VHH binders against Profilin-1 (pfn-1). Designs and how they scored, part 31

Target 1, 132 residues: Profilin-1 (pfn-1), of Caenorhabditis elegans (q9xw16)
Amino acid sequence: MSGWNAYIDTMTAAAPSIKRCAIVGAADGSVWARTEADNVFKASEEELKTFVALFNDVTQVPAKGADIEGVHYVVPRTEESLIFGKKENTGFFAVKTKSAVLIAVYEGPNEVAAQVRKAVESMQTYLNNAGY
Short names: E, the ipSAE of ESMFold2; O, the ipSAE of OpenDDE; V2, 0.75 times the mean of E and O plus 0.25 times the DockQ between their complexes.

## First folded at step 7 (VHH)

Design w41 (from t3 with N57S; framework vhh_6fv0_2)
Fold by ESMFold2-Fast, scan of step 7:
Structure w41 (fold): chain B 132 residues (1-132), chain A 126 residues (1-126)
Amino acid sequence: as target 1 above (132 residues)
Amino acid sequence: QVQLQESGGGLVQPGGSLRLSCAASGFTFSTYDMYWVRQAPEKGLEWVSTISYSGSSTYYKDSVKGRFTVSRDNAKNTLYLQMNSLKPEDAAQYYCAKDYDILTGYFDSSPEFDYRGQGTQVTVSS
């Protein structure tokens, strides 16, 4: 409604191991909200447009991986509305809603990754129920 | 089995201080973000504070910022909440939690699994 930043704040409070995150348009990758200042999400508009297009056929993503903020991630598998990747000590979860894609970049072990996934999927459910 | 045991609550006067502890077992404490939450009589659960697995990032409910400090000792599997300048509005049952539900403020997504302990009571009165 009035500000998508409130959703960013909710996700980072729920999973403080999220280093950077954004909510972008599913059709074009336009940024609706992102972490700022010391935690600024740095993906270019062109990179985000390419990234959201991956949701048009997620079955092709594991063969090629995915790029976020100029970092190439190995994508081990995908689900219809979920792409996730790993590179060394970093990882990401990206989920698609009706009109948005949520992207969260985190650092930490597998247990932290599970909490980040929970936060992102909980927000995905909330936004879908709100018609987004 | 995951177990969380809170302690340190009690009765204090307005302006007083308490330090809460949460002893964790049954999981690798040092690899999980942890949470403090509270429930006052006739209110729902409300989030109070979050701390990252390493202790490097903390977040607080606006009404407790500057008064409460969350910390952890990963070697002892213990989570802490230092509460200063306590107000009557802070009176509640305090719980530590391993999981956080951002949709409704509940701390698990399954009604059959409660990842919080039995809690410790904080009362603020003269």
Scores: ipSAE 0.413, ipTM 0.730, lowest interface PAE 2.3, mean pLDDT 85

Design w42 (from t3 with Y53W; framework vhh_6fv0_2)
Fold by ESMFold2-Fast, scan of step 7:
Structure w42 (fold): chain B 132 residues (1-132), chain A 126 residues (1-126)
Amino acid sequence: as target 1 above (132 residues)
Amino acid sequence: QVQLQESGGGLVQPGGSLRLSCAASGFTFSTYDMYWVRQAPEKGLEWVSTISWSGSNTYYKDSVKGRFTVSRDNAKNTLYLQMNSLKPEDAAQYYCAKDYDILTGYFDSSPEFDYRGQGTQVTVSS
């Protein structure tokens, strides 16, 4: 999906601490777009299917955490349509739209997390307004 | 501070070619995606092209696909836009941007940075 890759680049430009990211289908975790080359997003199809299913009940996620790219993240809390986690110097933000889930993995101190969150939430708003 | 300097614009006939350049300084160019956007007289800003930080991924507005090619030289901190088969509809002021909010069609701004270059004008005879 070449058009969807432009949104990946928009998110990474807005928050330079994003190391890898993807836009996947909310129903099945199918990849619509992801970072490539040196920053390739490496989650398997099975892992993504499991991950997007977490949005069926986000209140249960803090008890068990979440797995992305084979890394188990501690999820301290969730918000409506938002799951975020941290493991040492690595973290992620994931947001759900009507049809998609946006996942951004970042590396760096917590001070940059706000920029990453703003980038994914801005894209979430745009896609919801566009009917996705 | 972030500085962007565009060049290469000019007057060209329909079907002609131009190569735009953007010289960047004041930030780590190789870690940022870069954008070309344009503004025609009495119209809003329009996204034209994106190139990823590594140069591995390029994206184009549908109306310029096959005619425009974006590229970058990270060693020289320079962004390029090769424009072939120019049409009257391509006439605009072209800007290089580090931060462009594609969701709203505007350049993002920070109180301490100017993310917009001064632009270079492209005029196509019609």
Scores: ipSAE 0.000, ipTM 0.128, lowest interface PAE 15.3, mean pLDDT 80

Design w43 (from t3 with Y53F; framework vhh_6fv0_2)
Fold by ESMFold2-Fast, scan of step 7:
Structure w43 (fold): chain B 132 residues (1-132), chain A 126 residues (1-126)
Amino acid sequence: as target 1 above (132 residues)
Amino acid sequence: QVQLQESGGGLVQPGGSLRLSCAASGFTFSTYDMYWVRQAPEKGLEWVSTISFSGSNTYYKDSVKGRFTVSRDNAKNTLYLQMNSLKPEDAAQYYCAKDYDILTGYFDSSPEFDYRGQGTQVTVSS
């Protein structure tokens, strides 16, 4: 959606170590907004549909891991509305709202990961309160 | 113990320039994104700028874009804010912060944050 790019901008300003991010539909993985150009979020429609379906039963995810942008991440654990993964010095946080999934891919040390998680969870709260 | 110490504020005329510094200690400065925030008299905290841990990404409040430049020197554990073309509305106490929630500030005028210094006062006379 055209208005959704403002949320991408806010999220990257809150945690500038986010390399790429997207807001996608929770039901089908359709892209509402994503980072573009040199920071383009590269996940295919098929991959995103598969990824959002993981939220239907997050308890299965740690055994299998998760794929984002063709990269397989180890998922050490999940929470009801949170999937996060790590691969070397990169990682992601993905949170589900009522109708959206927010995905942020970052690079950096563990201290940066904590700042990215805070930004993603703050946006999750905002969108849930807005009815999304 | 995390410590942040701001300096470089002062009194300037409209159109003037100042360079603020923030000296950081008690943590591995090079592994954290850093923020500049400000608070004018009887106003809430306002986010001004963000810089990534490596210095590769910078972001600015719309009203300061093109006038302010944030930078950092990780070897010296120092954060900077170069302020050009200062306006009366820029007058505020300026703080650097390690953990500032820009998104919380979106809901009201009093965002939460952890670890800010005492601040440095910027006054712009009309």
Scores: ipSAE 0.426, ipTM 0.741, lowest interface PAE 2.3, mean pLDDT 86

Design w44 (from t3 with S52T; framework vhh_6fv0_2)
Fold by ESMFold2-Fast, scan of step 7:
Formats: C-alpha cells, structure tokens, sequence
Structure w44 (fold): chain B 132 residues (1-132), chain A 126 residues (1-126)
C-alpha cells in the first residue's frame, strides 16, 4: 500500500503547486493512492470510474468537459493519453499509463501549469517504463 | 538494522531458469511492498518487479513479462523471483529492495545501495 503513496509524494515534491492528486486504475478508477488530510483528493469511486472511461475516446472530451471532485472543468483540447482542464485559477492534468491514470489538481497561473504538466508526464514515463 | 540477503543466482545457458530468494530481517516484512532491481555491468539500477505487501498484486518490467514471476512468503520473511527463459540481456547483479527505496530510484542519478545486501549474480552465456 505504501509504495504508491511514495509516487504521490514524489509528484507533489517536484511540483509544489499540486494541491491534490491521485493514482487510479485505468480499467476501473480504483484508487491506488491519493493525497490525504488537508490535501485530500475527494473524487468518489463513481466519478473516477466515469473519468477514466474518458480515455477510451479523448476526442469527445473537449465538447463536454470533465468532472473531478464535483468540479466541472473546461477541457480545451486533448492528446492521446492526456486530458487537462481549467476552471478560473484551478486546473488539472490527467495522464494514462498502461495500467493507471495519474490525476493532479493544481492552483495557479499558466507558469505553474507548465511545471505540473512536466511532473505528471515525467511520472507517466517512469510508470510506463516500470511496466505499470 | 534492516537486512536483505539475496541468493539463488548462478550461471545458466540462454533459455534456462533460476529462482532467486531474498531473506529479510529488521522490519515487519508483511507490511511492506517489495521490489526486485538489477544492475548490469556499466549500467544503472533497473527496476524488474514489484509485489505488494499482501502478495495480491504483482508488476513487471515489460521485457520480463511472461518470463519472470515474483512471489513472497510473509510467514518466512522471504521474497522470491522465478526467472524462466533467461536471455543474455537478463545478466546482472540482482537485489531486493524495501518499499521506501523506489522513491530514491525515481530521482535521476540516485540509485540507492544502502537498503540492499550484496545481491546475487545472474550470468547467462553459452
């Protein structure tokens, strides 16, 4: 159990503007690890199951947006394994690996968003190379 | 006080099999995810496999999927790696590692050796 929490800690250390994040199963949205306490990632199992299913066809996402933690985000565009969105000064990046989806929620301007994206994509690369 | 002692390595022909063991002491083995990592000559540490603390979930490097099987015996504080269909590129010093060590392995140029025993050598040649 504690092994997945180490990846959460790594991402939040690399990008301190990440306020909440989680690593969930790509097939079912089951939570493998998430931020806790004052930074608890609050998405329900039902919401996460719906969210990970968006990766089955990312081209449909910009038309509808995406919901994370009960917040509706505008998704301006998607890439093959990347969904990201903004709502005011809050945003998220979500990336799919072979077995997982990494979700990071951040607060701040575009300069902060670039740092968060880099941290999430670096972890995506690491987990894919690790066979996850 | 944490000790990890690997064994079971040796010389095999391509296509051969070996079973590695890791005897753990100095911590509550059954509460930690465990890892197999390897280091080939002139290369950095490479993650090979993960097994969760309960043994319920296992994960593998792509190049070893279908050939390697990780398992554990929490009653005996022992971790195993069954290696089948060995290839020359599998030749390396193999180490077991405790959960916390994956974090330092993720950081670029930060392979940790403090948490390991001597390792066990696997050589594959004809």
Amino acid sequence: as target 1 above (132 residues)
Amino acid sequence: QVQLQESGGGLVQPGGSLRLSCAASGFTFSTYDMYWVRQAPEKGLEWVSTITYSGSNTYYKDSVKGRFTVSRDNAKNTLYLQMNSLKPEDAAQYYCAKDYDILTGYFDSSPEFDYRGQGTQVTVSS
Scores: ipSAE 0.000, ipTM 0.115, lowest interface PAE 17.1, mean pLDDT 79

Design w45 (from t3 with S52R; framework vhh_6fv0_2)
Fold by ESMFold2-Fast, scan of step 7:
Structure w45 (fold): chain B 132 residues (1-132), chain A 126 residues (1-126)
Amino acid sequence: as target 1 above (132 residues)
Amino acid sequence: QVQLQESGGGLVQPGGSLRLSCAASGFTFSTYDMYWVRQAPEKGLEWVSTIRYSGSNTYYKDSVKGRFTVSRDNAKNTLYLQMNSLKPEDAAQYYCAKDYDILTGYFDSSPEFDYRGQGTQVTVSS
């Protein structure tokens, strides 16, 4: 979906350390938009359905961790609408809106992680205000 | 400013128990979630447990569930990890951490601060 790809482009421009990202439906994990070509976000339909279901009870996530693109991430804490994790030099931030989940996978040190978090939280606020 | 000091490690036989403590100072302990993490020479840094600021919610790595219990005493600014039924794979240097700092270093941390303590060594010998 080209319309939603504009939001992907906005996030990656704001945080160039984002390597791959996607916007998926909060109810079912259906892909609305994702990075493609050399930066394709490659998660199975089953994996995404499992991942978005984590937002039904984020308090259980630290015990199990989270899987994105076949990579298992340590998730030491969660917030009401935020799941994040780290695996060596890679990490992710995922935020839930009314109708969507934004997932951004990044590489780099903590300074770039901060930039990635700001980018996804800004988009979360924008989409919530737009009714998504 | 922020200081964390772990203690209680030692040598134990498989199936034995140890209780780790973390004495915290330099911040309002009762308002922060706290973490236990560990590192063995053959592995990278590994998250073990989280306890919420209030003490009401606890979380554990799957391999330690039912064996480890995290707790805190906000009046004493102390974090604990009760370790039962210890296994050889539990042998590691154990650290307490504030604000996810030991893994990400992001949450309101300054690059100049090390919010990790010195650690305490746990050895499990047959």
Scores: ipSAE 0.000, ipTM 0.250, lowest interface PAE 12.4, mean pLDDT 81

Design w46 (from t3 with S30R; framework vhh_6fv0_2; at its last look DockQ between E and O 0.02; V2 from the best seeds 0.00; counts 0 for: pae E 11.0 > 2, unsure alone 64.6 < 65, placed apart)
Fold by ESMFold2-Fast, scan of step 7:
Structure w46 (fold): chain B 132 residues (1-132), chain A 126 residues (1-126)
Amino acid sequence: as target 1 above (132 residues)
Amino acid sequence: QVQLQESGGGLVQPGGSLRLSCAASGFTFRTYDMYWVRQAPEKGLEWVSTISYSGSNTYYKDSVKGRFTVSRDNAKNTLYLQMNSLKPEDAAQYYCAKDYDILTGYFDSSPEFDYRGQGTQVTVSS
């Protein structure tokens, strides 16, 4: 039982349209916590290592897109510590903190996407302030 | 204009039940995740429960799990909170909300957190 699981619980409570999410190490993509059971986040170690490396130069990401859980997402633009993508009615938001990357996959309309982004950015702020 | 109108509160004995309703207008209710929050005297605002836009995912504050059930009727633009086995600790003004930030607290100074109704009072007393 991980202390980090409490942060997953907080994010899903704040944005219940998150289908799957995880907190992973920024350096290597190692999973610190993730949603479980019917909502299990199913990215491989290799995929997560590749994904977190995208934060080394986010400006390259829109040309290529991003892969999460074997699904290729179109990334329309990035911000310094934010990558987000869309595929049909699914999408993701990923934010980088000092030592972690938070990834949230959601399903729903643009209004839901805005609520998911807010939850992910709130957690990013909390973890940065906590020294992570 | 976003409008939220809570109802269904009242005085109940410990172990009793109440069903709260929240009538929403001024936005596309069916496309938003919704929240129930409460504030007891001399306490801050506390998150109680959340429901996804479709109703398929629900989450609860630990102290109310198994006793409270959140639901919604998107055709009627209405959010519900069924409260069973009420305890004195549940006495509070209950609000529904369209926007909530658990990590910074609901009453962040940002205008974004002003999307709440007038609330409905729940009193638990023998």
Scores: ipSAE 0.519, ipTM 0.797, lowest interface PAE 1.8, mean pLDDT 86
Fold by OpenDDE, look of step 8:
Structure w46 (fold): chain B 132 residues (1-132), chain A 126 residues (1-126)
Amino acid sequence: as target 1 above (132 residues)
Amino acid sequence: QVQLQESGGGLVQPGGSLRLSCAASGFTFRTYDMYWVRQAPEKGLEWVSTISYSGSNTYYKDSVKGRFTVSRDNAKNTLYLQMNSLKPEDAAQYYCAKDYDILTGYFDSSPEFDYRGQGTQVTVSS
């Protein structure tokens, strides 16, 4: 297991309503780590390449939505380094660091979403401080 | 007002068992992921276990895997931690918590929580 798998484990344990998550290269969507076993993150590299490119202009994303693992999410709004979407009782948070994009797909009520966001943004802060 | 009240701690011998409870009120307990953390003497807070809002997913600190089991009864607004095969190094003040926040990306470092109870003391000694 790569060192990045530890961060996957940390995020999933910090927010257990996360179903799947991944750490990918911000430049090309290459997978650095992802949840495995029963919670395999299923997005293809091609899809991830398209997804990370959304961060090049986040202002356009709410009008179009975002796709992860073949699922289309409504994106209510975006921030410079944050894209989040919703679909029924599911959603995702994606945050951009200096060199990576962290993606967490979750299931649950709105209160859970807030907890997932906190976990992902905390990891974002840590990795940024670490130079990643 | 959010309130968390831990109970069930006590003195046990190595290899013994305890079952901790956490009574929650002042928020919609069934819609939140919940956490157990502990603080041993002269040590910082450390993460022990988490459980999803529905109870479907559970996670544990490596050192307690196979020995501790987290569960919840959403109808009773109660969080549980079954602790078996207790070791001296498990001795600590145990807290249930809401709104966990990782600063360092590691659970064995100092976590932050928006809400936690007064805790319940677990002592393991022969």
Scores: ipSAE 0.818, ipTM 0.909, lowest interface PAE 0.6, mean pLDDT 92
Fold by ESMFold2, look of step 8:
Structure w46 (fold): chain B 132 residues (1-132), chain A 126 residues (1-126)
Amino acid sequence: as target 1 above (132 residues)
Amino acid sequence: QVQLQESGGGLVQPGGSLRLSCAASGFTFRTYDMYWVRQAPEKGLEWVSTISYSGSNTYYKDSVKGRFTVSRDNAKNTLYLQMNSLKPEDAAQYYCAKDYDILTGYFDSSPEFDYRGQGTQVTVSS
């Protein structure tokens, strides 16, 4: 649990529209850190294991969508290490690093979605360069 | 094969109204955010409006907010743009688009995600 909360804080500070986020293990979905208290990121172990497995073949994800925190999102498109999900005025960005998946759930229009994406991809780059 | 067909353009006086339609086929319309974009002569494409896949969330360029209303009918695979209080600055070729990459500052758009129709001309003249 130690130290990883700083990365959560960095992402939420960079994009205030992030309502909840987490850093989870890419192999098994284990939670390394998450937003806490009144904004707890609530996803089951089963859900996170299923979610990180989507990165095994991102090209199949748009047909299926994705579930996070018991919410089903439409996935309009994916990239090699990124899954973007939408439901009404909310959405998520998830990016994969060497060993982790970063998940950020946000609210707002397209302008704030771009801010959220930039925040998570900046952290993705940092963690990849640090060996994670 | 994605197919988008815009209609409803025409000549209108300043302050007038037009309603554009976009008939969609060749994809599962109800699962995609849809966009209206426009292009005036000798200018690049300009984003006008976005509507979420369910129709519950709408977004507008500041200069059209309060004058334009985007809507969709997922049962009819149709996107609409109601344009009121039209100004000369609104004159352009209007396109509907599937997956217009308003978010593309970092992940590359592909041609399959930036499909547009042939457009419909809106002309505003005194």
Scores: ipSAE 0.000, ipTM 0.190, lowest interface PAE 11.0, mean pLDDT 81
ESMFold2 (binder alone), look of step 8: mean pLDDT 78; pTM 0.793

Design w47 (from t3 with S30K; framework vhh_6fv0_2)
Fold by ESMFold2-Fast, scan of step 7:
Structure w47 (fold): chain B 132 residues (1-132), chain A 126 residues (1-126)
Amino acid sequence: as target 1 above (132 residues)
Amino acid sequence: QVQLQESGGGLVQPGGSLRLSCAASGFTFKTYDMYWVRQAPEKGLEWVSTISYSGSNTYYKDSVKGRFTVSRDNAKNTLYLQMNSLKPEDAAQYYCAKDYDILTGYFDSSPEFDYRGQGTQVTVSS
C-alpha cells in the first residue's frame, strides 16, 4: 500500500535511531510498508507470519524470545499489545493495532530505546483512532 | 535546563551556501536524536532534517534532499546543517530541537516543538 509509506517516513523522521521498520498486517504479516534502500527491512514472509502470531498469546514470548530479520532477541517481558526485545546494543519494539503490527528495529542506549518506543506507541494510537 | 543556541544564518544569493550550528547544553546530547526545523514569515513550522544520536542515520524533507546535510559532533555537543544550492523558498528562521514529536501532527492541526533558542535567520535574495 503506497499510502502507508508516509507513516514509515513520519516514524523514522521522529525517531531516526530506528534503523529499520515496517507496518505489517496483524492477521498474516503481509507487508503494508517498510523502510527501503540503505535501511531496508529484510524479514521474510514466513518470519513475519510467525512473528505476528506471537500476539495471539504474548505471555508465551519471554520464554522463547522472538526472531526478526534472522536475529534472535531476548524478550524480557510483554504487555497486551507490545512485544519488545534486546540483543546487545540493538533492540526492537513491536505494537499491535486492530489490523496492523508496527515493528521498529533500533540501535542505541536506553534513552534511544525510550524515544523509539514513544514514536511507535504514538503511531499505534493514531492508527487505532483511524480504525486500523 | 535544556538550552539550544543556533548560529550561522545570514544573507546569501540563490545558489549560495551557509552552515548553521546549534550549541546544546543541559542534557546528555550524545543520547538524543536531534532535529532542524524552520519557519518562514506567514507560514507554519516545518521539519527540515533529523539525525540519530550517533550520527549514523539522517532524514530530510524532500525539497532539501541532496542540498542539505545534517551532522553532529557529540564531543562538542554541537549540531550542524550544511546548506548548499540555497533557493528563495529556503528563507526562514531555522531552529534546532530535541524531543520533537512530529507524530502530533496526526492528532492535531498544530504540532508542538521543543525549541529553546531564538533560532538563526536565513535570507536568500539577490
Scores: ipSAE 0.342, ipTM 0.697, lowest interface PAE 2.6, mean pLDDT 86

Design w48 (from t3 with T31I; framework vhh_6fv0_2)
Fold by ESMFold2-Fast, scan of step 7:
Structure w48 (fold): chain B 132 residues (1-132), chain A 126 residues (1-126)
Amino acid sequence: as target 1 above (132 residues)
Amino acid sequence: QVQLQESGGGLVQPGGSLRLSCAASGFTFSIYDMYWVRQAPEKGLEWVSTISYSGSNTYYKDSVKGRFTVSRDNAKNTLYLQMNSLKPEDAAQYYCAKDYDILTGYFDSSPEFDYRGQGTQVTVSS
């Protein structure tokens, strides 16, 4: 186990269509790890605090949409512990664990979206089992 | 072509049980979340249950929790809904649905589920 950046590396290796991603605290949106350099995840602290609060009542999200990195996404539906959205050729999957929220932004059609979701849900399961 | 074929509905007395099946073809079933939704006369389409692509996560409408169980067999491309302790309020046309079509741009502005089957009718009466 090599800290939180290892989990970012694992997700991006499993789904190369992930352009940017982050692991943030579920309570406050504090960044634990994120992609950097050419793939830097650019969401502000205030935006992330607002975003993780959406998991307090996911049923309200489809009416409002969600903002990530200053981009407003249409959220067609939500599921328990999952918010996903799309805007043109970009989309995201966000899942909540006990202590964290994983956010992955991708580009491409629904086939790559399925791969991204699989990677994010696999990490969600792993972290929940690890007590996070 | 994507096809979803529901079966297993019928007439049952209150407190009875039914098992619904949905046979999927024309897409890679194992990478899609699947949904059960229902529609009663003069009501809108309502979500009943979700199962993740792997089967690891399941979710239910509050009124069916503890009575309904969703499951899937990815080797057989089949989705199931076991319905126990049926109530008159459960009477509806039941449909299975998948959601990744909304990500292709065809339904980007719609919050509605994407479904392909004709559904299977569940009637609960004496």
Scores: ipSAE 0.000, ipTM 0.162, lowest interface PAE 11.2, mean pLDDT 79

Design w49 (from t3 with T31K; framework vhh_6fv0_2)
Fold by ESMFold2-Fast, scan of step 7:
Structure w49 (fold): chain B 132 residues (1-132), chain A 126 residues (1-126)
Amino acid sequence: as target 1 above (132 residues)
Amino acid sequence: QVQLQESGGGLVQPGGSLRLSCAASGFTFSKYDMYWVRQAPEKGLEWVSTISYSGSNTYYKDSVKGRFTVSRDNAKNTLYLQMNSLKPEDAAQYYCAKDYDILTGYFDSSPEFDYRGQGTQVTVSS
């Protein structure tokens, strides 16, 4: 959906330390929108299908971690609609709405991570209020 | 103790250039993404540009792309906005911001943000 690109643009403007991000379908991991060109989000549809299925039981995720773009992340804990991971100076935040999962991969210190989390959670709130 | 001080504004003719500066203190400047926003008389707050903590990623409002360039000097705790080919529509009070909360609204900006700086006035003569 071309309209979904506006939300990617809004998230990256709010947190420019997001290196790559995507909005995908919660049921199947289908890509609705993602960053492109120099910031292309590279996860395959098969990897994304596996990733969104983690939200069916987030309590099992910290024991095994999560894979995004072929990179394995340590997941220290989860919340009902939030999975986040760390690997050295990189990390991700993934939040689930009714119909979508938003994934943002970033690089930077904890202060930047906090800014990225806020942007992703704000978009989650907006999409839930819009019925997505 | 967070302090942001904008400078470099002034009066310029259409097509002219200005370079804005923002001096930051009271926090570890190099660890935060930074923002330029503006407010014209009788208008709301408008996002202009962002720059990542390292300077590697920059984003711009569509109407200023190709004319404005944001940059930062982390050793000097200073944020810059180079403005070229200025238009009457660019006339506004310009502010730098440390907290991306100003962009928490999903359509660019939020009025909820509390600015630390006083801003710098840009006037473009007709």
Scores: ipSAE 0.389, ipTM 0.721, lowest interface PAE 2.3, mean pLDDT 84

Design w5 (from t3 with T104D G105A; framework vhh_6fv0_2)
Fold by ESMFold2-Fast, scan of step 7:
Formats: sequence, C-alpha cells, structure tokens
Structure w5 (fold): chain B 132 residues (1-132), chain A 126 residues (1-126)
Amino acid sequence: as target 1 above (132 residues)
Amino acid sequence: QVQLQESGGGLVQPGGSLRLSCAASGFTFSTYDMYWVRQAPEKGLEWVSTISYSGSNTYYKDSVKGRFTVSRDNAKNTLYLQMNSLKPEDAAQYYCAKDYDILDAYFDSSPEFDYRGQGTQVTVSS
C-alpha cells in the first residue's frame, strides 16, 4: 500500500464487480480517494456528510434508507459499522473504520454481492489495523 | 460440492508461452468473480489475476501486466490464463479460485482461500 488510491485499486481488483467506490473521512465525509474517469464516484460533499453521519446511530437507518449518488437505497438492516442496501440490480456496502468510511457501489447477482462484501470488510480490517 | 480443475501447465523455455485452463463445477460459474493465484517453492501464495463474473473487468499483478491475459467462457464453465513471454520467476504451481482475499495475501504470505483445485505446475527453464 503506497497511498489512498492504492487501497481503491486493491479493493477493485479483489472485487471487480464494484462499479464505483470511495474512501471518505468518517467525521466529515471528505473524499480521501475514489474511483475516477468512467467509474467516477459522483456523490456530492453534502450527500457524503449526511451519509457518514448515519454511522452515529445505524439502528435508525433501515426505517429511512440511504442516499448515495442521488439514488435512494432500501437498507434492510444494519450491523455495527456496516450499512448496506439494494435497488434493483445495484447495491452498496459501506463500512466504518476508526477514521474512515469505505463505500462500494456494485452491480450483479447475490453471489457477486457476497464477494464485494468480503472485499469491503477485508479493507475495513486492514485500515483499522493501520490505525485509520 | 464446488470443484475446480486446473490444466495446461508444463515445462517451457524463457520467453515461451502456455495457456492454463480451469474447469469449474458444482456452482453457477457465470455469477462469480474468479481468480488465478500461484505458489512458487519456498514462497507463499501470490495473487496473479482477477476477472469479473461477466468478463468485462480484469486486473493483474504488476509483474505480469502485458504478458498474461485472463479470460473466461461462461457457456463452458471455464477460466483461462494466457501466459506469454514467460520468465523464470513465473515458475510456480498455479491455482484458480472462486473466493480469494487479495488484501489477506498482502498481509500474510500464506493466505487461505476457498475452493482451489489441485493446481497445474509451470516450470520455466532452458
């Protein structure tokens, strides 16, 4: 790992069905790294501030859902430090570390979703162990 | 129930080429991202390449970029690795895998992964 973009690159290699992803600051939603060019992660600064604040009380999220890149997702349940949702053939997994929130938007069947979740959780573990 | 059967390895001279195959059964091959990994004698498992379930996205270890090409035929439940311009450092037992944690591979030289087959041996020597 040589920088924040290298973490994005490693995660997309681990789960190539991730369409777009980002690592953002847990306190303010500031973007540390994201997929770029044709795969650019398009969430606004205001949306990301709102999104990371959901981790202050994840138990409230299933009642309201979550918005990422202007798309409203149904959130069926949450776990400690994990929010995930589905809308048609797309979905997302978002995990919180000590200092960051990792968001991955994917497209594909449930088997792919499980592989994306594994990649996101592995990155969460790595970042926590690295002190982030 | 998941089974993976690698083939296509052999002895090749430096600069030569080989095409590896992986025949998958016991799961819906077309709905999974797939991986190639390798292990050289006295070394840990190394991730080599990844391909998305549809074949649209591929990723490679830096040292094999431009020389190796991963592909898949979902109708035949088969994964391929075309290896060109082979180097002595490419000599290893090659495995295909359905579930592989690339990050775990970077932390630990011997990461575990699910459903690897018996592998196919690649030897590069004059």
Scores: ipSAE 0.282, ipTM 0.652, lowest interface PAE 3.4, mean pLDDT 84

Design w50 (from t3 with Y32W; framework vhh_6fv0_2)
Fold by ESMFold2-Fast, scan of step 7:
Structure w50 (fold): chain B 132 residues (1-132), chain A 126 residues (1-126)
Amino acid sequence: as target 1 above (132 residues)
Amino acid sequence: QVQLQESGGGLVQPGGSLRLSCAASGFTFSTWDMYWVRQAPEKGLEWVSTISYSGSNTYYKDSVKGRFTVSRDNAKNTLYLQMNSLKPEDAAQYYCAKDYDILTGYFDSSPEFDYRGQGTQVTVSS
């Protein structure tokens, strides 16, 4: 699984306003790869297990929001395989593939949010096509 | 509308330096991540470097790391690429781009632009 770090590197190059990101297992939230050091993705194992379970019924998420790295985000709406949230100048996009969930936390204005979403969805498409 | 205007290219000897500039207009430059992309004769578009909207994060193609530095001046709506230790393989038409889908370059050799300028030519020759 050492190759998973290359996907993190590719995603952050595609949307450099991503502050932290991770690729985790869709079934259990186990971390396959994440940003480290100055950009370490800090979510706990319990938090990630809870987060990936949200994809079992995304329609319930806007009523309760979502927690990532101990931060509670307002989730205005969801799509079939997409959960996104906002808190002040910070936000996230999370997408589910066949076997993974990609989570990207960013800071910045709406234009940056749109670029981060594009990068996350492009990676989702690639991983799905690769059988992940 | 949206306009990007590159400048600073030219002929340089191997090991030389050039500084490219990109003047942006028609959009709020300070709210967009920006990209440098190049195309050599008989080759496809190639991603070179990315800079976040604030300038806090920068990323580079492996072959240019340590030699190229991307920067921006949001007050002047200008993007820069400082190129040092230039090699013959760096010879190309250089473009700045807004909202470029870099991922197509990893999945397909024909990445697309949302917006790009006319480019500036870099030639590296003895």
Scores: ipSAE 0.331, ipTM 0.690, lowest interface PAE 3.0, mean pLDDT 86

